# Ledger of designs, part 244: VH-VL binders against q9umr5

Target 1, 268 residues: q9umr5
Amino acid sequence: SYKPVIVVHGLFDSSYSFRHLLEYINETHPGTVVTVLDLFDGRESLRPLWEQVQGFREAVVPIMAKAPQGVHLICYSQGGLVCRALLSVMDDHNVDSFISLSSPQMGQYGDTDYLKWLFPTSMRSNLYRICYSPWGQEFSICNYWHDPHHDDLYLNASSFLALINGERDHPNATVWRKNFLRVGHLVLIGGPDDGVITPWQSSFFGFYDANETVLEMEEQLVYLRDSFGLKTLLARGAIVRCPMAGISHTAWHSNRTLYETCIEPWLS

## First folded at step 11 (VH-VL)

Design xa18 (framework fv_acimtamig)
Fold by OpenDDE, second read of step 12:
Formats: C-alpha cells, structure tokens, sequence
Structure xa18 (fold): chain C 268 residues (1-268), chain A 123 residues (1-123), chain B 106 residues (1-106)
C-alpha cells in the first residue's frame, strides 16, 4: 500500500486548488489516502504563518499517528514554508517525502500583482518599511519577505523565515534542525516561468545577494553553516531538485507532466 | 482602467457551437483568473467555469462538462468560451468576469465584468 | 448542492433603508459577495467578503454575514439603486449564486 499523502495549499488557495493533483494521485497510485487540508483558506491564508503552522500541526498529527510507516507532504507555494516550519517544530513527525511545490523557501522579494494588491502604494524596494514592522509581521506574506538590501532589518524583524532558517539565533535552533533532519527526502520543485516566486530560485533555496545577483543554495550562509540542515541533507543524498520550465505559478499543482516528472516518483 | 470587451451578439441553430471572446485591458492579463457566467432571459446568474491566468488550467460547472471549453490567448489578452451542441436553453447573455484577486480562484469573485454577449439559439 | 435563498422582491421608498437577505446553511462561515444588476446592464460587484465595498461603490451599501443569513443593506435608497441583486458564495466545486432579488424603489 502507498503511504498517505498530506497536501498543504498556498496563499489565497484552498483544498479545492488541488483537485487535479488528487485526480493524478488517484490515477497513478490507486488506494492512496490523500488528505488535502482545508485550513486557512482564502483570505485566512494571510494570517501569521506561525498560527498556520499550529493549525496545520493539529491536523497532521492524527494523520501521522495512523500512519506509522510514514507519510508524504506536498506543500504548495506559501504552504511549503508552513510545512518546513511544521517539520522543524515536530520532534516526532514521520514524513518520508517533503515535496516543496514552487515555494519561496528562501523568501520573497519581487513586485508581483500579489504585492500590488496587498500593498498598492508600495514597491518591493520600500516594502521593508511595512513588512519589518510589528504590524506587518501579522501578515503571512511579510513573514517570508526577504529584502536583500536590508538584511539587518530582515534578521531582526522577520518573525518567521529568519527563525526557521536559523539565521537569527534562538533557543530552539538546534532542536528544529534535528527535527527537520528527520525527513527522508526534500523534493524542491520550481521553475523560471513561475512569474510569482521572486527570484524563482528561491524554490531551491537560492536568493539574491546585496547586488541582487542570484546565488545558489550552496552559496547561501544557511547552507554553509548548515543552520537548519540543508548541508547535511544534501550530503546524504536527501535533496532532490526538480526544475521545470513553462509552468506558471498557478499550474504547478495541475500540470500532468510536472506531476509525473517531479511528484509521482516520490509518492511510493 | 480595467476593461473587458466581449464579442458581439450571435444567432445560432441547435447543434451548432458558439464561441465568445473577452478582450481584457488595463491590468496584467496573466495575473488573474477569468470566470464565465451566463444569464438566460429573465433568469438569474449561472456560473459556467473558470480559467487560470495563463490558460493552462480550467474548471467547468458540472452542467457544462463535455460541452464547454475555455481558452486564453496571452498575446492578444483575450479569453474565449466555446459551448458546443447548442440547445434552445442555451439562449442567454454570456459574461466574462475577472476574479478580483490576483492568482486566486477562491472566494474573491468577479470584480469586473464584460458587457455581455447575447447568444440566441433558435431553429 | 449548496443553495442560496433570496427573496424574489423587495420594495422600499426613496430615502428609506432596503434590506436584502441571502440565506444559506452556515453561510456565516463563508465569504459572501453581492452583485447589482440594473436592467440591461452587466452585474457590478457592490460588496465582497461579506462587508467590503469596492472602489466607487457608495457608502450607503453595506453587508453583513452571520449564522445562516447574509444581508445587503442599502441606506438612503435612491432611484438609481433599483436593480436586481445577487448574493454569491464559493462552495466545494461550485460558485453559487442566489436567485436574485428585485429591488423596487417606489
């Protein structure tokens, strides 16, 4: 039998967003118990990510308990960060494959229509004024806003991404690293034609330096310092990178070719 | 200024197909989902389906499954809705409507609507 | 299937407050949107997410949603407000419209 699959949606999404993925899984892995979590849907996805982590934790714990052989996580967009945090705080999770589906794992720094909608009077260059304020951090999107030109503010004000990355010292960093390392495989999916995740390499833990040059995962301090276990995971062959071109952000969970190439192999 | 301009009225025979276009302007075309809704004469609004920002994903109402096809042309910022095997009951004004939040097909519905396209199906 | 129930018609005198209800099972847990449709025109969004007004919509339009009933309220109703009004929600695999309410300004 196939291990259960738990799906976590992204910003302004719901469980319904994954209707095609569910169909694909049922077709290729019949009998798989797939749970698409219907939490923090729509505008509720703007709630602080730690709050979301808690909510999703409550939902996944019973599922994991009933699946002693392990489960797979598929986490889309913002949901990928939620899942990473979830795996960091859970000392008893049994996740085999953690599939990060076009998630801004290293943060977001781009002028997208999402941002224009939420902050119509702000450009990415000055959004730090909002996102790194106390009230800004009450919005999920600010929890992973990563301004490469204001690293000091990011490190000090980010209440989510900087913490789960181990970029800011905190008393749980060691434990979170240990917990996250319990994952069997980390499957990173994304691509250059996403149009939302900026830079798109963020889905692979790449990101801008101070000159907005995109550096790869292996060049990131979080990797070099192994602050939350990326270096360790890579060393043991537990990281899978699956880039794919020609896929827009809203199609990652509804593209059959992407599913077959990047998702299906890890659902066994 | 967001605008949705639809194609003109059509007269069809039973069994034929209709194809209505909706040309969008005044916003980033590839960032918003588009709904299609129709309204029979003297009746209420009826949801037909939705197409994602780039046209590579669609979702149709159960009633129209197998008969409706929605597509997008990014180069012309135009969304199309085709309905086949037309019946007299398909006589209606057809509307395109933009989802009011970028990259979302959930909860926040149509904030801008086309002017409507009357399609009359008669023998 | 999820069903939204609206009164077929509501009448109000100019300057008075019009109230249009939209009933649905636990509709308070959903986000309700309202559309205005004047005769021969396209629908216009007047309320989204229960109580928010789009730009350009007069302040006399307001919305609420709790329990099993969402309500569109038009204070100081004007002749131009005469129209059909539709409530709408998202439900699993569907976008559901109410049957519409014809508001007549007497």
Amino acid sequence: as target 1 above (268 residues)
Amino acid sequence: QVQLVQSGAEVKKPGESLKVSCKASGYTFTSYYMHWVRQAPGQGLEWMGIINPTGDSTDYAQKFQGRVTMTRDTSTSTVYMELSSLRSEDTAVYYCARVGIPFSDYDFWGDYWGQGTLVTVSS
Amino acid sequence: SYVLTQPSSVSVAPGQTATISCGGHNIGDKSVHWYQQRPGQSPVLVIYYDSNRPSGIPERFSGSNSGNTATLTISGTQAMDEADYYCQVWDSRTYVFGGGTKLTVL
Scores: ipSAE 0.025, ipTM 0.569, lowest interface PAE 4.2, mean pLDDT 92
Fold by ESMFold2-Fast, scan of step 11:
Structure xa18 (fold): chain C 268 residues (1-268), chain A 123 residues (1-123), chain B 106 residues (1-106)
Amino acid sequence: as target 1 above (268 residues)
Amino acid sequence: QVQLVQSGAEVKKPGESLKVSCKASGYTFTSYYMHWVRQAPGQGLEWMGIINPTGDSTDYAQKFQGRVTMTRDTSTSTVYMELSSLRSEDTAVYYCARVGIPFSDYDFWGDYWGQGTLVTVSS
Amino acid sequence: SYVLTQPSSVSVAPGQTATISCGGHNIGDKSVHWYQQRPGQSPVLVIYYDSNRPSGIPERFSGSNSGNTATLTISGTQAMDEADYYCQVWDSRTYVFGGGTKLTVL
């Protein structure tokens, strides 16, 4: 009788990364139908996020159609941004719990080994030159690169994150907001020891100002203007914050204590 | 420079267990998964399993399930591979190898390999 | 149960082009990685993701992968290229190596 669960992976991931999460769900909610989507796996996770949204949309439609009581989403890292867009572009989604597992909801600004591997000569301070070009926006990581020292370039060049966050105007903004607000619960998970998501508060809609001081969700213009519904969801009691220390980026989907504390309660 | 330095050669008797170490340097230890691969004399490469350096998450090839255990110590940047119930057929060079993409356990390859540890199992 | 098939040996004269095949059902849908192992030494990655060379690997090494065959090509083959070569793929939670090809440069 449990609602089906759909899992969306992150950068350079596949369904294989969630083998422990599936074990936990099977132990606590036996009989749950869990679908881990094997789309845009590994290197394909670098494709533009709007392309990934379209592909994931096609995959989730039949799953949602077969579950009239609703579904839950568990969306990890970059996958959380895919799920943000899915909830906005789908005019008939029936998502109950959207569980965002250490996702850079306000963007990324960090010197990580991902950056060193992909752009060996770049550092976070100069990646804006690549990411905010038309060429750079053909890569998923650049779609959510948010340089707080070049916010004007981010607002003008971001083809994905600035649009779904309502930071730049879009003709579909009103419909996207209406669709997103259909979600039952927005469960935000993250923590200071992640080591990849920078700042880690991005998982909770916090982000750097121009001085690299973190401002929390309630201080963000997207919240204050209620651009896609965060203020409305918070007022409705639909936002859950579940921070946990001691968890590194690749361990969010394989830590039993995290599962029991932050995920299990939201899988009806 | 990336280096993986393994423990020295060992001679074991059937029924004993072995524990090989692999000490990593020259990169952020916690960012890359680690493989274990073995090679019997005159034979090809055989994958044994993978370990996450930031947790104790592992996965083992079916052939070694129940006999192999992989662990790590982040304070010393070292991974370990323990193989129990040794047989003469376990005589091989055992290698550790770093996964080529940071933070990924999918479609893995070894970009840097240890020097190998020769384990001889005989009575 | 996925199987990679390599020829046991390939011989080539110095300066000539050597080709080493790696056969597998629909292997073109997978990513193929190649390792070189000189006698008494550890494997060295020479090609990853079908056709990419790691830093330090000479341009004379190249790779391709389509249909049922992946190929490692070594142009201008040198005596130092004598080694065993292994192809490798990831398939459904298993990591599969080919049987290896001994390259002889005479």
Scores: ipSAE 0.757, ipTM 0.887, lowest interface PAE 1.4, mean pLDDT 93

Design xa19 (framework fv_acimtamig)
Fold by ESMFold2-Fast, scan of step 11:
Structure xa19 (fold): chain C 268 residues (1-268), chain A 123 residues (1-123), chain B 106 residues (1-106)
Amino acid sequence: as target 1 above (268 residues)
Amino acid sequence: QVQLVQSGAEVKKPGESLKVSCKASGYTFTSYYMHWVRQAPGQGLEWMGIINPYGDSTDYAQKFQGRVTMTRDTSTSTVYMELSSLRSEDTAVYYCARVGIPFSDYDFWGDYWGQGTLVTVSS
Amino acid sequence: SYVLTQPSSVSVAPGQTATISCGGHNIGDKSVHWYQQRPGQSPVLVIYYDSNRPSGIPERFSGSNSGNTATLTISGTQAMDEADYYCQVWDSRTYVFGGGTKLTVL
């Protein structure tokens, strides 16, 4: 039988976003128990990411306990960051495949209408003033705002991403790394036509330097220092990269070709 | 200012196809989902379906599945709704409506609506 | 199939408070949105997420939602408020509208 699949949605999403994904899984892996977690739906997706991690943790514990053979995670957009943290804070997770669908793993630095809806007068160049304040860090999107021109502020003020990426020291870093390394496969999915995740290479642990030149994962300090295990996972053969052009941000969970190429092979 | 401008009224015969356009302006077209909703004379509002910001994903109400097709042309900021195999019961005003949160298909609401396109289906 | 129930009509005198109900099983666990449709015009969003007003909608419009009933309240009703009002929720994979309430201000 197939391992259960747990789905974690993104910013302003709910289980409805995954209707096509569930149809695809049912067609190719009939009988798979798929749980799409309807926690922090819609506006509640703006709650601080550590609060969301705690809530999702409570929801996944009984699912993992019932599946001693392991589970798969499919985590979309912001949800991929939640899943990153879950894999680090859970001493007993049994995740086989962690499938990250276009998630800003190294952060976000781009003018999107999400930002204009939340902060109508801000630009990406000025958002650091809001996001790196204590008030701003109470919003999920600010927890992974990564301004490459104010890296000192990002490192000091980020209450979530800088810590989970090991960019700033944390007492639990060694335990978080050990826990994360238990994952069977880290499947990274994303592409140049996403239109929201900026830079799109953030989904593959690439990111801007101070000149807004994208440096890929292997050039990042977090990889070189092996801060949370990326270098170890890559050496183990556990990282899968599946870039695909022609897919917009809201179609990663609803494109059949993407599913067959990047997701289906990792659902045992 | 956000504005949705729809194509003009149409008179159709049973069995024909309808294609209504909705041209958007005043916002980033590729950031919002769009609904189609219709209203028969003297009746309430009825949801037909939704199309994502780039037009590469759709979902249709069960009643219209197999008869409705929604598309987008991002170069002209225009959304289309095509309804085939028309019946007299399809006589209605057809509306496009923008979903209220960028990139979200959660908990649908229409924050801005087109002026409506009256379609009369009669023999 | 989820069903929203509204009264067919509500009448109030000018300046008085109008209350329009929207009934649904455990509707308090859902988010309710409200539209105003004046004769011959397209719907206009007046309340979203139970109680939030869009820009340009006057403070006299308010909403609440608990248990099995959501309510649209219009204080100090004016002749211009005469319209049909529709409540709306999302249920699973269905976008559900109420039957509509005709508000008469006389």
Scores: ipSAE 0.696, ipTM 0.869, lowest interface PAE 1.7, mean pLDDT 92
Fold by OpenDDE, second read of step 12:
Structure xa19 (fold): chain C 268 residues (1-268), chain A 123 residues (1-123), chain B 106 residues (1-106)
Amino acid sequence: as target 1 above (268 residues)
Amino acid sequence: QVQLVQSGAEVKKPGESLKVSCKASGYTFTSYYMHWVRQAPGQGLEWMGIINPYGDSTDYAQKFQGRVTMTRDTSTSTVYMELSSLRSEDTAVYYCARVGIPFSDYDFWGDYWGQGTLVTVSS
Amino acid sequence: SYVLTQPSSVSVAPGQTATISCGGHNIGDKSVHWYQQRPGQSPVLVIYYDSNRPSGIPERFSGSNSGNTATLTISGTQAMDEADYYCQVWDSRTYVFGGGTKLTVL
């Protein structure tokens, strides 16, 4: 039998967003128990990511308990960060494949319409004033806002991304690394035509330097320092990178070709 | 200034197809989902379906499955809704409506609506 | 299927407060949106997320949602407010409209 699949949605999404994915899984892996977690839907997805992590943890624990053989996680967009954090705080998770579906794993620094909608009077260049305030950190989008021009503020004020990345020292860093390393495979999916994740390479742990030059995962300090286990995972062949062009952000979970190429191989 | 301008009224025969266009302006076309809603004369609003920002994903109401096709052209900022096998009951004003939150097909509904397109189906 | 129930009609004198209800099972757990449709015109969003007003909508429009009933309230009702009003939610992979309420300003 196939391992259960747990799905976590993204910002302003719900379980409904994965209706096509469910269809694909059912067709290709009949009998698979797929649970799309219907938590923090819509505007509730703006709640602090740690709160979301706790909620999703409560939901996945029973599922994992009933699946001693292991489970797969498919986590979309913001959900990918939630899942990474989840795997970091859980010392007893049994996740075989962690599929990060177009997630801003290394943060977001985009002047997108999301930003315009949430902060109509702010540009990405000024958002640090809001996001790195205590008030701003009460919003999920600010929890992974990564301003390359204000690294000091990011490191000191980010209450989520900087912590799960091990970029800021904290007493749980070693344990979180250990926990995260329990994952069988880390499948990173994203692409240049996403249009939302900025830079799109963030889905592969790439990100801007201080000059807004995109550096790849292997050039990141978190990798070089193996702060949360990326270097270790790569060394043991546990990281899969699946870039795909021609897919917009809202289509990652609804594209059959993408599913067959990047998702399906890791559901067995 | 967000505007949705729909194509003009149409008269159709049973069995034919209709195709209504909705040209969008005043915002980033590829950032918002678009709904189609219709309203029969003297009746309420009925949801038909939704199309994502780039048109590569759609979801249709069960009632219209197999008969409705939604598409969009990013180069012209236009969304299309085609309904085939028309019946007299398909006589209605058809509306396009933008989802009020970018990149989302949940919670927010139509914050801007087209002017509507009357389609009359009669033998 | 999920059903939203609205009164078919509500009448109010000018300057008085109009209240339009939208009933649904545990609707308080959903986000309710309200639309105004004047005769011969397109629907206009007047309330989103239960109680938020879009830009351009007068403050006299307000909304609430709890339990099994969402409510659109129009204070100081004016003649121009005469219209059909629809509530709307998302449920079970579909978007559901109420049957509409005709508001008459006497």
Scores: ipSAE 0.552, ipTM 0.835, lowest interface PAE 1.2, mean pLDDT 95

Design xa2 (framework fv_acimtamig)
Fold by ESMFold2-Fast, scan of step 11:
Structure xa2 (fold): chain C 268 residues (1-268), chain A 123 residues (1-123), chain B 106 residues (1-106)
Amino acid sequence: as target 1 above (268 residues)
Amino acid sequence: QVQLVQSGAEVKKPGESLKVSCKASGYKFTSYYMHWVRQAPGQGLEWMGIINPSGDSTDYAQKFQGRVTMTRDTSTSTVYMELSSLRSEDTAVYYCARVGIPFSDYDFWGDYWGQGTLVTVSS
Amino acid sequence: SYVLTQPSSVSVAPGQTATISCGGHNIGDKSVHWYQQRPGQSPVLVIYYDSNRPSGIPERFSGSNSGNTATLTISGTQAMDEADYYCQVWDSRTYVFGGGTKLTVL
């Protein structure tokens, strides 16, 4: 029998976005119990990520308890950051495959249509003024805003991403690393034509340096220091990288070829 | 300057099919979902379905399932709505409408609407 | 299927406040959007997410939503406000429109 699958959506999203993904899973793995969590839907997806982590945690506990063989997570866009935190804060998670669909794992630094809609007068170069304030950190998108030109402000003000990545000290860091390392597989999916996640390599733990040159995962301090376990996972053979060109941000959950190539193999 | 420009009025006979186009300009076509809504003469608004311009994924209202098909062409920034097996009850103005939040297919509101395409179905 | 109920018509004198209701079971737990439609024209969004105004919509337009009733309020009503008004919600993977209210300014 197949392990249950839990799906966590992204910014301004809901379970409705995954109707095609569910059809694909049913075709290839019939009988799989798939739970798409309808928490923090639409506008509520702007709530602070730690608040979302608490709510999703409460929802996944009974699902995981009912599945002693383990579960799989499929986490889309912003939802991938929620799932990263879940894997760290849960002392008893039994996640086999964590499938991250185009999630900004090292953060976001890009002029997207989300910025125009949320902050019409802001550009990526000046959003740090809003996001690195206490008020800004009450919005999910600011919790993973990572301005490479103001790294000192990011390290001091980020209430979520800098802590989860181990870029700033936290009393629970050792426990979070231990918990995260229990994951069976970390499946990273993303691509150059996403159009929203900037840089797109953030989905693979790459990110801009101060000159906006992308440094890949193995060149990041968080990897080199093994702050939350990336180096250990890679050495264990537990990290899967599945880049695909030609997929835009809203198509990761509804493209059959992507599903068959990058997701289906990890849904035992 | 966002604009949605639809194809012209059509007269059809029962049993025929219709295909309406909606050409988008003034924004990144693949960033916003598109809905189709119709309005029969003197009646209210009725949702028909949604299309993702970037992935060509669709979802249709139950009433139209099996008769409606929505497609897009990213090279021309155009979405299409095709309705088959036409009946006199399909006489309506057909609208395309852009979803008000980029990259979201949830909790739709139409921030920009096409001018409408009148389709008359009569013998 | 979820049902939204609107009055068929509302009349108001120029300069007075018009209120248009949109009734639905526990509609206060949903987000309500409002459209204005003049004869022969496409709908125009006037309120989204219960109470937010798009750019270009006068401050005279406001919205509220609680319990079983959402309300569109137009203060200082003008002749140009004569139109049909539709409320709309998302429910169970479908988009539901109210039947529409014809506003007459006499």
Scores: ipSAE 0.700, ipTM 0.875, lowest interface PAE 2.0, mean pLDDT 93
Fold by OpenDDE, second read of step 12:
Structure xa2 (fold): chain C 268 residues (1-268), chain A 123 residues (1-123), chain B 106 residues (1-106)
Amino acid sequence: as target 1 above (268 residues)
Amino acid sequence: QVQLVQSGAEVKKPGESLKVSCKASGYKFTSYYMHWVRQAPGQGLEWMGIINPSGDSTDYAQKFQGRVTMTRDTSTSTVYMELSSLRSEDTAVYYCARVGIPFSDYDFWGDYWGQGTLVTVSS
Amino acid sequence: SYVLTQPSSVSVAPGQTATISCGGHNIGDKSVHWYQQRPGQSPVLVIYYDSNRPSGIPERFSGSNSGNTATLTISGTQAMDEADYYCQVWDSRTYVFGGGTKLTVL
C-alpha cells in the first residue's frame, strides 16, 4: 500500500485548490489516502505562520500516528514554509517525502500583485518598514519577507523565516535542525515562469544578495553553516531539485506533466 | 480603471454552440481568475465556472460539465466561454466577473463584472 | 448542496433602513459577499468578506454575518438603492448564490 499523503495549501487557497492533484494521485496511486487539510483557508491564510504551524500540527499528528510506516507531505507556496517549520518543531514526525511545491523557502522579495493588494501604497523597496514592524509580523506574508537590502532588520525582526532558517540564534536551533533532518527526502519544485515567487529560485533556497544577484543554495549562509540541515541533507542525497518552466504559480498543483515529473516519483 | 467588455448579443438555434468573449483592461490580466455567471430572464445568478490566470486550469459547475469550455488569450487579454449543445433553457445573459484577489479562486468573488451578453436560444 | 435562502422581496420607505437576510447552515463560518443588480444592469459587488465595502460603495451599506444568517443593511435607503440583491458564498465545489431579494423603495 502507498503511504498517506498530506497536503497543505498556500496563501488565499483552500483544500479545494488541490482537486486536480487529488485526481492525479488517485489515478496513478490508487488506494492512497490523501488528506488535503482545510485549515486557514482564504483570508485566514494571512494569520501568523506560527499560528498556522500549530494548527496544522494538530491536524497532522493523528494522521502520522495512524501511519507508522510514514507519510508524504505536499506543501504548496506559503504552505511549504509552514511544512518546513512543522518538520522543524516536531521531534517525532515520520515524513518520508517533503515535497515543497513552488514555495518561497528563502523568502519573498518582489512586487507581486499579492503585495499590491495587501499593501497598495508600498513597493517592495519600502515594505520593510511595514513587515519588520511588530504589527507587520502579524501577517503571514511578512513572516517570510526577506529584504536583501535590510538584512539587519530581517535578522532582528523576522519572527518566522529567520528562525526556521537558523539565521538568528535561538535556543531551539539545534533541536529544530535535528527534527528537520528526520525527513527522508526534500523535493524542491519551482520554475522561472512562476510569476509570484520572487526570485523564483527561492523555491530552491536561492536568493538575492545585497546587490540583488541571485545566489544558489550552496552559496547561502544557511547552507554553508548547515544551520537547519540543508548541507547535511544534500550530502546524504536527500535533496531533489525539480525545476520546470512554463508553469504559472497557480498551476503547480494542477499540471499533469509537473505531477508526473516532479511529484509522482516521490509518492511510492 | 478595470474594465470587462463582453461580445455582443447572439441568437442561436438549439444544438448550436455559443462563444462569448470578455476583454479585460485596466489591470494585470495574467494575475486574476475569471468567473463566468449567467442569468436567465427573470431569474437569479448562476455560477458556470472559473478559469485561472494562465488559462491552463478550469473548474466548471457540475451542471455544465461536458458542455462548457473556458479559455484565455493573454496576447489580447481576453477570456472566452463556449457552451455547446444549446437548448432553450440556455437563454440568458452571460457575465464574466473578475475575482477580487490576485491569484486566488477562493472567498473574494467577483469585484468587477462585464456588461453581460444576451444569448437567445430559439428554434 | 449548500443553499442560501433570501426573502423574495423587501420594501422600505425612503430614508428608512432596509435589511436583507441570507440564511445558510453555519453561514457565519463562511465569507459572504453581496451583489447589487439594478434593472437592466450588471451585478455590482457591494459587500465582501461579510462586512467590507469596496471602493465607491456608500457607507450606508453594511454587512454582518453570524450563526446561520448573514445580513445586508442599507441605512438611509434611497431610490437608487432599488435593485435585486444577491448573497454569495463558496462551498466545497461551487460558488453559491442566494435566490435574490428585490428591494423596493416605496
Scores: ipSAE 0.010, ipTM 0.529, lowest interface PAE 8.5, mean pLDDT 92

Design xa20 (framework fv_acimtamig)
Fold by ESMFold2-Fast, scan of step 11:
Structure xa20 (fold): chain C 268 residues (1-268), chain A 123 residues (1-123), chain B 106 residues (1-106)
Amino acid sequence: as target 1 above (268 residues)
Amino acid sequence: QVQLVQSGAEVKKPGESLKVSCKASGYTFTSYYMHWVRQAPGQGLEWMGIINPHGDSTDYAQKFQGRVTMTRDTSTSTVYMELSSLRSEDTAVYYCARVGIPFSDYDFWGDYWGQGTLVTVSS
Amino acid sequence: SYVLTQPSSVSVAPGQTATISCGGHNIGDKSVHWYQQRPGQSPVLVIYYDSNRPSGIPERFSGSNSGNTATLTISGTQAMDEADYYCQVWDSRTYVFGGGTKLTVL
């Protein structure tokens, strides 16, 4: 009786990362068909996001086709950006709840252990030199790198995030907006103790201005221009914001209280 | 300088429980998953389970399910492995090992290992 | 129930090349990691992701992985390389180790 749930993982993840989430869903919504997609696992999660979108699209089509009442998406971290693009490029999706778990929806600008591992001498202040090169844009993490001090380079070089957010023009923008607006609910989850997503408000479409002051979603040009439908969704009552303190980046998919508060209510 | 320092050797009787500690230093403790692996005398390496040091989520190998518990204390950067209902077959060196990629519990490789804790279970 | 098969022992003369195999069904589609364990010591990572060396591991250590066999190769083998060597992969919900190969340098 419950709609199927499709799970899309994040950077350096696999379906294995969601074992606790599946347990919670089985306890509260027994009989739910949950598919955690094992595509672009581990190091393959560094592949360009448009390549990942194509692969995930092919995997979700047959699942959606078998579910006339619709499906729910739970998309974690980088996976939330993949799901944003899926909802835009699919003319025929029937997604009820899109649940975004701590995803950098307006981009990332922060020093993390990911950067130390990938680029040991890098700092957030100089990563734009790598990410906004053609070589850098072949890596998923650079596809959503958003340096607020080099916004002109971000707008010109970002091959993914600037396009799906409507910050740079694209021929398909009108169709992408129409497709995205079919979503039933956009459930945004994130919090100040994540420790990876910087600023954490990026999970709620907030982001830094040039002075590193966080401006919330309603102050963003993409919202004010309604570039891909955020203002329309908010007016429709379709945006849910569920911030929670005390949750680290790798715990969003394995915290029972978070699940009960922010996820469970949206799994019909 | 990444280091994992484990508690000292123990001698236990069958039916008792064991608790081994692994104290981490030289990196951000909560950024890396930690594995527990054991090795019986003259035998190979055997995976026991994994713990997320932030959020306290775990997964255990089926062989140990119901007997093993992994926990952590973020204030001391320490992970613990408890094994109950000990048998003579549990005699082994127990290792903690850090997963080589931050924030990942997939495609395990242990980039740093503790020195090992010898546990002897005998009557 | 994925299984990794290693020879129990390999012997090589000093200065010669040692090869240690790790057999598994379609192992070339998996990532293979290799550990060195000297008697009484903890395992040490010598190769990760099929062929990558951690900092501090000599260039005489190399790895390959294709089809049904992964191989650890040690060129110019030295007495200090005497150890047990274990291959390891991730399969579904578990981490699988090979049985180990004892390398003797005489």
Scores: ipSAE 0.636, ipTM 0.848, lowest interface PAE 2.1, mean pLDDT 92

